# Ledger of designs, part 32: VHH binders against NACHT, LRR and PYD domains-containing protein 10 (NLRP10)

Target 1, 318 residues: NACHT, LRR and PYD domains-containing protein 10 (NLRP10), of Homo sapiens (Human) (q86w26r167to484)
Amino acid sequence: SLVVLQGSAGTGKTTLARKMVLDWATGTLYPGRFDYVFYVSCKEVVLLLESKLEQLLFWCCGDNQAPVTEILRQPERLLFILDGFDELQRPFEEKLKKRGLSPKESLLHLLIRRHTLPTCSLLITTRPLALRNLEPLLKQARHVHILGFSEEERARYFSSYFTDEKQADRAFDIVQKNDILYKACQVPGICWVVCSWLQGQMERGKVVLETPRNSTDIFMAYVSTFLPPDDDGGCSELSRHRVLRSLCSLAAEGIQHQRFLFEEAELRKHNLDGPRLAAFLSSNDYQLGLAIKKFYSFRHISFQDFFHAMSYLVKEDQ
Key: E = the ipSAE of ESMFold2; O = the ipSAE of OpenDDE; V2 = 0.75 times the mean of E and O plus 0.25 times the DockQ between their complexes.

## First folded at step 18 (VHH; framework vhh_vobarilizumab_d1)

Design r3 (from q3 with T28E; at its last look DockQ between E and O 0.87; V2 from the best seeds 0.74)
Fold by ESMFold2, look of step 18:
Structure r3 (fold): chain B 318 residues (1-318), chain A 121 residues (1-121)
Amino acid sequence: as target 1 above (318 residues)
Amino acid sequence: EVQLVESGGGLVQPGGSLRLSCAASGFEFDNYAMAWYRQAPGKGRELVAGITSEGSTSYADSVKGRFTISRDNAKNTLYLQMNSLRPEDTAVYYCAAQREGFYTWNYFRYWGQGTLVTVSS
């Protein structure tokens, strides 16, 4: 079977997908139905050197000694979770224009079209607007929409986010007093940004005097809280503007070329110091053949979209 | 160099409590799924509890309600609070980590050396 989970950026698709893999592993979800459940980040598929099923399985198993023959003995007992189909389109479009079909895209396309492992189960998460690119690949699929947090789920999120119960209560009280902010928190990604912002303010001993009035203000509050001072001796405000423009430039270039992973050299071209920008950029080391390469990505799912939008028009991106 | 170092194991009487810690280094802890596995003498390694990078948790039936997994991303540390311990919980406990890009909970890339927990009178 094939299930498509759709929802806007930050609605918890990735969190749900990862929770499902874990719940399967403990026997809580689908007991006895699958021998293996594989999570595959579509954002990172471009990094597979060979577009082979064996390589995908080796990456998922964390060891080139993965028992591929045993895994594939009963393909109907396999589930692949392909998370973030909307983040796959970057290399597909560029490679089609320049060189024809990429072997990396061919593997995922063959899985989705049911040409490879046609009896396995698939779960694909995506943003709704990417469905135009996904629908032509599908045969029979169930569609599920993820709508965001209920009021009870928002309260639970604040309670779990803050280690200190007093901080949690204080933060939630601030949010509940602003109807626009409270409604925006039904989107889990925005809720995370708000909680991070408030935690940062509390850690810095600041009182919240002005509450954000829209999504753009929410992201800007986060940005102003976590942009680091520049140690190059310039004015902090001017340095913050330069860093902000550089983040916008990186995000815009990434969106234009459908790239979501960036090398350290690309950050330097945009005058960005990745380690100093941990609030906005995360990094991972990847084994690429014999070499280990470091790649950066925007830390939260919506930041790349937000900085891209800010580069032209400062608008709310949900 | 990735390192996972467990601590907090020891001898405990039935019904007692113990808190295991796992100090992690050499990777961006925030992006990793973390797990506690255990291996009793003569048995295979089994999943005890897991926690995603976002903090979602799940537990094996044998420990549910007695054990609590948690993580402190600021300290790059994974914890396992074990309450109401039973002789059947005696095992070497291993900390495990896997990046959440391509993975399955059947296999983990990084493992600690283990810490022994003995539950005996």
Scores: ipSAE 0.703, ipTM 0.913, lowest interface PAE 0.7, mean pLDDT 80
Fold by OpenDDE, look of step 18:
Structure r3 (fold): chain B 318 residues (1-318), chain A 121 residues (1-121)
Amino acid sequence: as target 1 above (318 residues)
Amino acid sequence: EVQLVESGGGLVQPGGSLRLSCAASGFEFDNYAMAWYRQAPGKGRELVAGITSEGSTSYADSVKGRFTISRDNAKNTLYLQMNSLRPEDTAVYYCAAQREGFYTWNYFRYWGQGTLVTVSS
């Protein structure tokens, strides 16, 4: 079977995909149907050393001794979850080469086209805009739309996010009284941003006077709250404005080149301090052969999109 | 060096409660899915509970409603609250970690040494 989960950024596709793997593992989901469920973050596929299915499986298992031969004997009992198909990255070096699919992309394309393991099950998550790229690969697929949070789920999220009940209630009250915020919180990713923003404001003893009027305002409020303070010590290099500009540049470059993972050296190139930007960037260590490399990514693709959009504004001011 | 160290195991009477902890070090804890496994004498290792990096949880049917898995990312610690313990819950409990990205729940990258839980009258 082939299922496509589509939803806008932040609707919870990744969360759902990961939850599915977990529920399968506990026997709650698809009991007895699959022997193996492989979760593949598409943005990480570029890090594979080899563009081979076996290598992908080894990577998923975290073990080069995984019984890949045995696994592949019953492809009908395999589920691949390809999370974030729209986030497939192209190696920088390959971009210089002709408009063709990278070997790693080809690997996934063959899987999706059912040339590789035709009897396996596939679940693919993607954003609606990227469906155009995916559709030609699909022969028969079930499409499922991810809708985001219900009203009940929104309330629950606030209660779960804030450890202090009073804070939770206060935050939720603010959001409920604002139609824009409340509606925005239908999107789980945005809900997180809003909660984080409110928490940040509360911790700083700031009264929320102005409420965001749109999604852009929400992100701006968040960014404004969590951008590093200007070091009074005269180091112009850590100005809020500089950091913002650099984040925008990084995001824009990434989007332009379809990159979502950034090496530490790239951050340095943009004069960004990764650890200090934890509000915006996440980091992961990846085993690449014998080497471990740290890569950064925006906490959510929506941040990268936001900063990318902002890059146009920042350029205009120059 | 990656380490997972379980604690909190011990002897408890049926109907009692126990809280297990797993202290994690040497890796980015907040980016990993975590799980508790157990292995009873003469039986195979079984998944008890799992939690994603985002906090989504799932439980085996045998422990559903009785056990609660949770995590504190600030402390790099995984917990398992076990209530209404039964003799059949007697096992060595293992903490396991797998990075969310390329992963399957069939294989975990990191394992603890385990902590013994004995439920007996």
Scores: ipSAE 0.685, ipTM 0.900, lowest interface PAE 0.7, mean pLDDT 89
ESMFold2 (binder alone), look of step 18: mean pLDDT 85; pTM 0.870

Design r4 (from q3 with Q98H; at its last look DockQ between E and O 0.78; V2 from the best seeds 0.74)
Fold by OpenDDE, look of step 18:
Structure r4 (fold): chain B 318 residues (1-318), chain A 121 residues (1-121)
Amino acid sequence: as target 1 above (318 residues)
Amino acid sequence: EVQLVESGGGLVQPGGSLRLSCAASGFTFDNYAMAWYRQAPGKGRELVAGITSEGSTSYADSVKGRFTISRDNAKNTLYLQMNSLRPEDTAVYYCAAHREGFYTWNYFRYWGQGTLVTVSS
């Protein structure tokens, strides 16, 4: 079977995909149907050392001695979850050479087209804008739309996010009284942004006077709250404006080159301090052969999109 | 070096409660899905509870409603609250971790040494 989960950024596709794997593992989901469920973050596929299915499985298993041959004997009992198909990254070096599919992309394409393991099950998540790129690969697929939070789920999220009940109630009250915020919180990713923003404001003792009027305003409020303060110490390099510009540049470059993972060296190139930008960037260490490399990514693709969009504004001001 | 250290095991009477802890170090804890496994004498290792990096939880039917898995990312610690313990819950409990980029739940990247839980009258 082939299922495509589509939803806008932040609707919870990744969350659902990971939950599915977990529920399968506990026997709650698809009992007896699959021997293996492999979760693959598409943005990380570029990190594979080899563009082979076996390598992908080894990576998923975290064990080079995993019984891959045995696993592949019964492909009908395998489920692959390809999360974030729209986030497939192209190596910089390959992009310069050919407009064609990278070997790693080809690997996934062959899987999706059912040339590789035709009897396995596939679950693919993607954003609607990227669906046009996926559709040509699909022969028969069921499409499922991810809608985001119900009203009940929104309330629950606030209660779970804030450890202090009073804060939770206050935050939720603010959001409920604002139709724009409340509607925006239907999107789990945005809900997180809003909660984080409100929490940040509360911690700083700031009264929320102006409420965002749109999603852009929400992100702006968040960014304004969590951008590093201007160091009074005269280090112009840490100015809020500079950091913002640099984040925009990084995001724009990434989008332009279809990159979602950034090496530490790349951050340095943009004069960004990764650890200080934890509100915007996440980091992970990856074992690449014998080497461990740290990569950064935006905490959510929506941040990258936001900063990318802002890059046009910042550029105009130059 | 990656380390997972389980604690909190011990002897309890049926109906009693225990709270297990797993202290994690040497990796970015918040980017990992975590799980508790157990292995009873003469039996295979079984998944008890799991939690995603985002906090989504799932439980085996045998422990559903009795056990609660949770995590504190600030402390790099995984917990398992075990209530209404039964003799059949007697096992060595293991903490496991795998990163949520490339993974399958059949294999974990890291395992602890385990902590013994004995439920007996």
Scores: ipSAE 0.812, ipTM 0.946, lowest interface PAE 0.5, mean pLDDT 89
Fold by ESMFold2, look of step 18:
Structure r4 (fold): chain B 318 residues (1-318), chain A 121 residues (1-121)
Amino acid sequence: as target 1 above (318 residues)
Amino acid sequence: EVQLVESGGGLVQPGGSLRLSCAASGFTFDNYAMAWYRQAPGKGRELVAGITSEGSTSYADSVKGRFTISRDNAKNTLYLQMNSLRPEDTAVYYCAAHREGFYTWNYFRYWGQGTLVTVSS
């Protein structure tokens, strides 16, 4: 079967997809149905050197000696979770060319069209805007919409986010006292931002006297908490505004060109010091042939969307 | 130089409790899913509990309600709280990790050396 799981940014599609793979592994979900469940980040597909199924399996297994023949012997017992179809991106060295989807994602198109492994099961997650690109590839698919966190799921998220139960209780109490903020935490991406903000306040010994009342205020509270001072010795407000403008510029360029992974050179182009911005950018080293390259991404796609939206306000401050 | 180092194993009576720790280094802990596996003498490894990079957890039926997996990303440490221990829980417990970009829980990139838990009178 083929299932399309759709919902707005931050509604928890990736979290759900990863939870499903884990629940399958423990025997909680689909016991006995699948021999293998593979998670594939569409954002990272651009890093595959070849568009071959064997390479994909090696990367999923972390072992160039994965038993590919044995895995593929019963394709009806395989599930592929293709997470973030809307996050497919252009190759880094073809930025000026209008290729849309890179050659590397052609394997994913063959899987989706059922030309490769036609009996396997597929789960595809995406934002609704990408459905126009996905729908022509589909034949018979079930569509499921993600609605966000229930009240019980919000409570569980807070309890699992904080190491200390008393911290979790304090944070949840703050959020529950503001009905608008509590309802906004139905969106898991916003819930994460709120928890991170409150954790940062508690780690800095600060008392939360004013609560944010909308998503823009929530993101700004996070930014004001974690934005580091500039090391140039200048005015902190001017230095923080310069870094904020740079993050907005990076996000806007990324969205404009459908880019979600950034090289160190791209950060330097925007005058950003990646290691100092760990609250906003995550990094990993990837082996690309003989070279190891460091790539950055926003910690959550919601940050890239947020900074992109802000970029229009920053431009008008010229 | 990736290292996963387990600690906290030992001898305990049935019904007792232990807390296992796994100290991680050499990778960006926040980006990894983590797991506890165990291997009883003469048996294969089995998944006990897992936790995603976002904190979602799941447990094997045999330990559900008795064991709790948790992580502290600031300290790069994975934990397993084991309560109401039974002789069947006797095994070497392993910490494992994989990055959440391309993966399957059938295979893990990194493994610890293990810590022995013995449950007997």
Scores: ipSAE 0.636, ipTM 0.890, lowest interface PAE 1.1, mean pLDDT 80
ESMFold2 (binder alone), look of step 18: mean pLDDT 83; pTM 0.844

Design r5 (from q3 with F27Y; at its last look DockQ between E and O 0.46; V2 from the best seeds 0.69)
Fold by OpenDDE, look of step 18:
Structure r5 (fold): chain B 318 residues (1-318), chain A 121 residues (1-121)
Amino acid sequence: as target 1 above (318 residues)
Amino acid sequence: EVQLVESGGGLVQPGGSLRLSCAASGYTFDNYAMAWYRQAPGKGRELVAGITSEGSTSYADSVKGRFTISRDNAKNTLYLQMNSLRPEDTAVYYCAAQREGFYTWNYFRYWGQGTLVTVSS
């Protein structure tokens, strides 16, 4: 079977995908149907050392001694969850080469096209805008739309986010009184942004006077709240404006080159301090053969999109 | 070096409670799926509870309603609250970690050494 989960950024596709794997493992989901469920983050596929299915499976198992041959004997009992198909990254070096699919992309394409393991089950998550790129690969697929939070789920999220009940109530009250915010919080990713923003404001003792009027305003409020303060110490390099510009540049470059993972060296190139930008960037260490490399990514793809969009505004001011 | 160290195991009477802890170090804890496994004498290792990096949880039917898995990312610690313990819960409990990039719940990259839980009258 082939299922495509589609939803806008932040709707919870990744959350659902990961939950599915977990529920399968506990026997709650698909009992007896699959021997293995593999989760594959598409944005990380570029990190594979080899463009082979076996390598992918070894990576999923975290063990080079995994019985991959045995696993592949019963492909009908395998489920692959390809999360974030739209986030497939192209190696920088390959971009210089002609418009062809990278070997790693080809690997996934062959899987999706059912040339590789035709009897396995596939679950693919993607954003609607990227669906056009996926559709040519699909022969028969069921499409499922991810809608985001229900009203109950929104309330629950606030209660879970804020450890202090009073803060939770206050934050939720603010959001409920604002139709724009309340609607925006239907999107789990945006809900997180809103909660984080409100928490930040509360911690700073700031009264929320102006409420965002759209999603852009929400992100702006967040960014304004968590951008590093201007160091009074005259180090122009840490100015809020500079950091913002640099984040925009990084995001834009990433989008332009279909990159979602950034090496530390790349951050340095943009004069960004990764650890200080934890509000915007996440980091992970990856084992690449014998080497461990740290990569950064935007905490959510929506941030990268936002900063990318802002990059056009920043350029105009130059 | 990645380390997972379980603690909190011991002897308890049926109906009692224990709280297991797993202290994690040497990796970015918040980006990992975590799990508790157990292995009873003469039996295979089984998944007890799992938690995603985002906090989604799931439980084996045998422990559902009795056990609660949780994590504190600030402390890099995984917990298992075990209530209403039964003799059949007697096992070595293992903490496991796997990064949620490429993974399956059948295999974990990192394992603790385990902590013994004995439920006996």
Scores: ipSAE 0.849, ipTM 0.958, lowest interface PAE 0.5, mean pLDDT 90
Fold by ESMFold2, look of step 18:
Structure r5 (fold): chain B 318 residues (1-318), chain A 121 residues (1-121)
Amino acid sequence: as target 1 above (318 residues)
Amino acid sequence: EVQLVESGGGLVQPGGSLRLSCAASGYTFDNYAMAWYRQAPGKGRELVAGITSEGSTSYADSVKGRFTISRDNAKNTLYLQMNSLRPEDTAVYYCAAQREGFYTWNYFRYWGQGTLVTVSS
């Protein structure tokens, strides 16, 4: 089989690839499926002077006496992880041209096209930009995408989110004029946060003069828009700060214990009033026998992640 | 190019703890996958724990929950914290390293000389 794992830079593809090789070695991953799992850095493939399978195997085994015939006896029990196909582009192609070889005749291309070791398993990691060069080499590949909304999907999302077409057009125009904000809306959870924030601003009659500059600013804009006014007296800034710290504490405890549902007692433990925090917490009713019991969760997992990350900032407050 | 020197072995009672160290002399230690292997009397060498250059870890079932592998790249040192030791943990423990450019865990290029751990009353 052949799997292509796609993801933007910084998504940890190399870390995952290397952990997979290690987890295989300890028997945690694919027990009994493979005799050998080889990790191949596409960035370093240029170091293979002969571009031959035997050289690749010797490099992976670190020994001129690697048991090549034993390794190749059952190709169906081999896995090659080709990490960073997008890093193969210019240096590899130029090196092949100097030696009179086309890129299509390189060892990696022969592996991917199934001309060499056609029964082995392949896992290829890449950034989406390099798919143009990879797809012509593939036959029956399973694609795993870590992609959010396309530009068309973002436009449709804004049109669907806002009931008023004029509001949708205005909101989308604001987002399109900020490249950072527009790119962030590729992530569906962030797109929802941005739409909610803009709708909240419009409903409150506020004019958006300055758009968020990063993902943290996006969440903070939402928080500042929807955190309720102080109900406890004249020190509203202290009360809002206390509520924010309590949300962070709840999120951190939830992550620590791998929980997503909270009872009212747990909210009270964190000094939170669930009904007043509907912008951040969803209320869920469950029938337990004849009684109805209310549970809360963060509206989206992204809020739980955000407040957990933010908890480090509020811990540093005086 | 890597040289590996283990230390910290010795005699401990069941239930005790021991910390093994492996000093590496490579210039690019943080580009290496590192492992602890062990060989009990009359048995073959077996993988105990591994750690990637990025710090991801994995453990053999026999030691999971009792042993912790870690690394300190500033000191070029690999560690194995061994807790709740059992008599069956008695073995010579070996440090191993392999560069993460082209590799497989079937073969390690660099090995230490080993350090003896004995767990008995």
Scores: ipSAE 0.697, ipTM 0.892, lowest interface PAE 0.6, mean pLDDT 76
ESMFold2 (binder alone), look of step 18: mean pLDDT 82; pTM 0.835

Design r6 (from q3 with S56W; at its last look DockQ between E and O 0.50; V2 from the best seeds 0.64)
Fold by OpenDDE, look of step 18:
Structure r6 (fold): chain B 318 residues (1-318), chain A 121 residues (1-121)
Amino acid sequence: as target 1 above (318 residues)
Amino acid sequence: EVQLVESGGGLVQPGGSLRLSCAASGFTFDNYAMAWYRQAPGKGRELVAGITSEGWTSYADSVKGRFTISRDNAKNTLYLQMNSLRPEDTAVYYCAAQREGFYTWNYFRYWGQGTLVTVSS
């Protein structure tokens, strides 16, 4: 079977995918149907050293001694979850050559096209805008739309986010009184942004006077709240404007080259201090072959999209 | 070096409670899925409970309602609260870790040495 989970950025596709794997493992989901479920974050596929199915499985298992041969004997009992197909990265060198599919892309494409392991099950998550790239690969697929939070789930999220009940209530009250914010919070990722923004404002003793009018305003409010202050010790390098420009540049470059993971050296090239930008960037350890390497990414792809969009505005002002 | 160190095991009477801990070091704990496995004498290793990096939990039917898995990222520690223990819960309990984002629950990258839980009258 082939299922495509579609949802906008931040709707919880990744969360759902990971939860599915867990529920399968405990026997709650698909009992007896699959012997193996492989979760593959597509943004990490670029870190594979070899573009072979066997290597992918070894890598996924974190064990070069995994019984891959045995696993592949019963492909009908395998489920691959390809999370974030739209985030499939290309090596920088390959991207510059504007040549056909990278070997890693080809590997996944063959899987999706059912040339490789035709009897296995596939679950693919992607954003709607990226469906154009995925649809040609699909023969028969079930499409499922991820809608985000219900009203109850929104309320629950606020209660869980804020440790202080009064703060939670206050924040939720603000959001409920604003149709734009309330609707925006249907998207879990945006809900987080809103909660974080409100928390930041509360901590700073600021009254929320102006409410965002759209998603862009929400992100702007967040960014404005968490950007470094202009006068951070007199160092011009840490000016709000500079940091914003640099983040925009990083995001734009990433989008342009279909990159979502950034090395520390790359941040330095943009004069960005990763640890100081925890509100915008996250650092994680990723497996590069057998080695572990630290990469930075935007906390959510929506941030990268936002800063990418902003890059056009910043350029115009120059 | 990656280390998972289980603690909290011991002898307990039926109906009793134990809390297991797993101290993790040597890797970025917050982006790992964690799990508790157990292996009873003469039986295979089985998944007891799992928790995603985001805190989503799932349990085997045999322990559902009795066991609670949790994590403290600030302390790099995984917990298993075991209530209403039964003799059939007697096993070596293992902490396991797998980086979330490219993994399978069939294989975990890191394993602890285990802690023995004995439920006996």
Scores: ipSAE 0.718, ipTM 0.909, lowest interface PAE 0.6, mean pLDDT 89
Fold by ESMFold2, look of step 18:
Structure r6 (fold): chain B 318 residues (1-318), chain A 121 residues (1-121)
Amino acid sequence: as target 1 above (318 residues)
Amino acid sequence: EVQLVESGGGLVQPGGSLRLSCAASGFTFDNYAMAWYRQAPGKGRELVAGITSEGWTSYADSVKGRFTISRDNAKNTLYLQMNSLRPEDTAVYYCAAQREGFYTWNYFRYWGQGTLVTVSS
């Protein structure tokens, strides 16, 4: 079977996909139906050096530990979750025409078209923008739309995010007293930003006296909390503006070219010091053949979109 | 480079409580799913509880309502609060971590050395 989960950016597709893999592992979801459930980030698939099923399985199982023969013995007992189809499509479309390589030959397209492992189950998450590119690949698919967190799910998220119950209670109380914050936490990506902001305030010993009035205020509260002063001292306000402008520039360039992973050189091009900006950028080392390369991405799925949207405001201020 | 160091194990009476901690280093903690596994003598390793990078938690049936997994991303630390302990909870408890890019919960890339929990009179 094949299920397509669709929803706009930040509505919880990735959260639900990762939640499903965990719930399966504990026996809460689909007990007895699958021997293996694999999560595959579509934005990272470009990093596979060879587009082989075996390489995909090695990466999912931590390389050199994959029992590939055992896994593939009963393909009907496999589920692949392909998260973020919309984060894949632009490079594949361009390679189709110029390189002479058929898109039918790529591993993900072969899986979706049911040419590779035709009996396995698939769950694909995507934003609606990419549906026109995805639908021609589908044979028989069930479509599901994601609406965000229920009230119960928001409460559970706060309880699991914070270290102890007292911190969770304080943070949730602040959010429940502000209808704008509470409603915004229906979107899991925003809920994470709010929890991170409140945790940062509590760790810094600050009392939250003003709460955000809209989604832009929510992100700005996070930015103002975590944007560091410069290393040289001097006027930190001007340095903070320059760093904010640089983050907006990086996000805008990424959106323009459909790029979500950035090399260190790209950060330097934008005058960004990745290690000092851990609240906004995360880094991971990726094994690319014999080489290990460090890539950066925005720490949460909503930040790239937020800084792209804010790039107009930064330019207007000049 | 990557290290997961468990602590908090020990001998406890049935009905007692313990809190396990796992200190993590060598990776971006916030981007990783974290888990507690346990292995009783002569048995296979089993998942006890997991927590995603975004904070969603799930538990094996055998520990639901008694155990609570949590994470503190500022301290790079994973916790397992174990209440109402039973003799069948006796096991070596392992902290595990995996990046949420390409993964399955059948296998983890990084493991701690384990901490022993013994529940007996």
Scores: ipSAE 0.666, ipTM 0.897, lowest interface PAE 0.8, mean pLDDT 80
ESMFold2 (binder alone), look of step 18: mean pLDDT 85; pTM 0.868

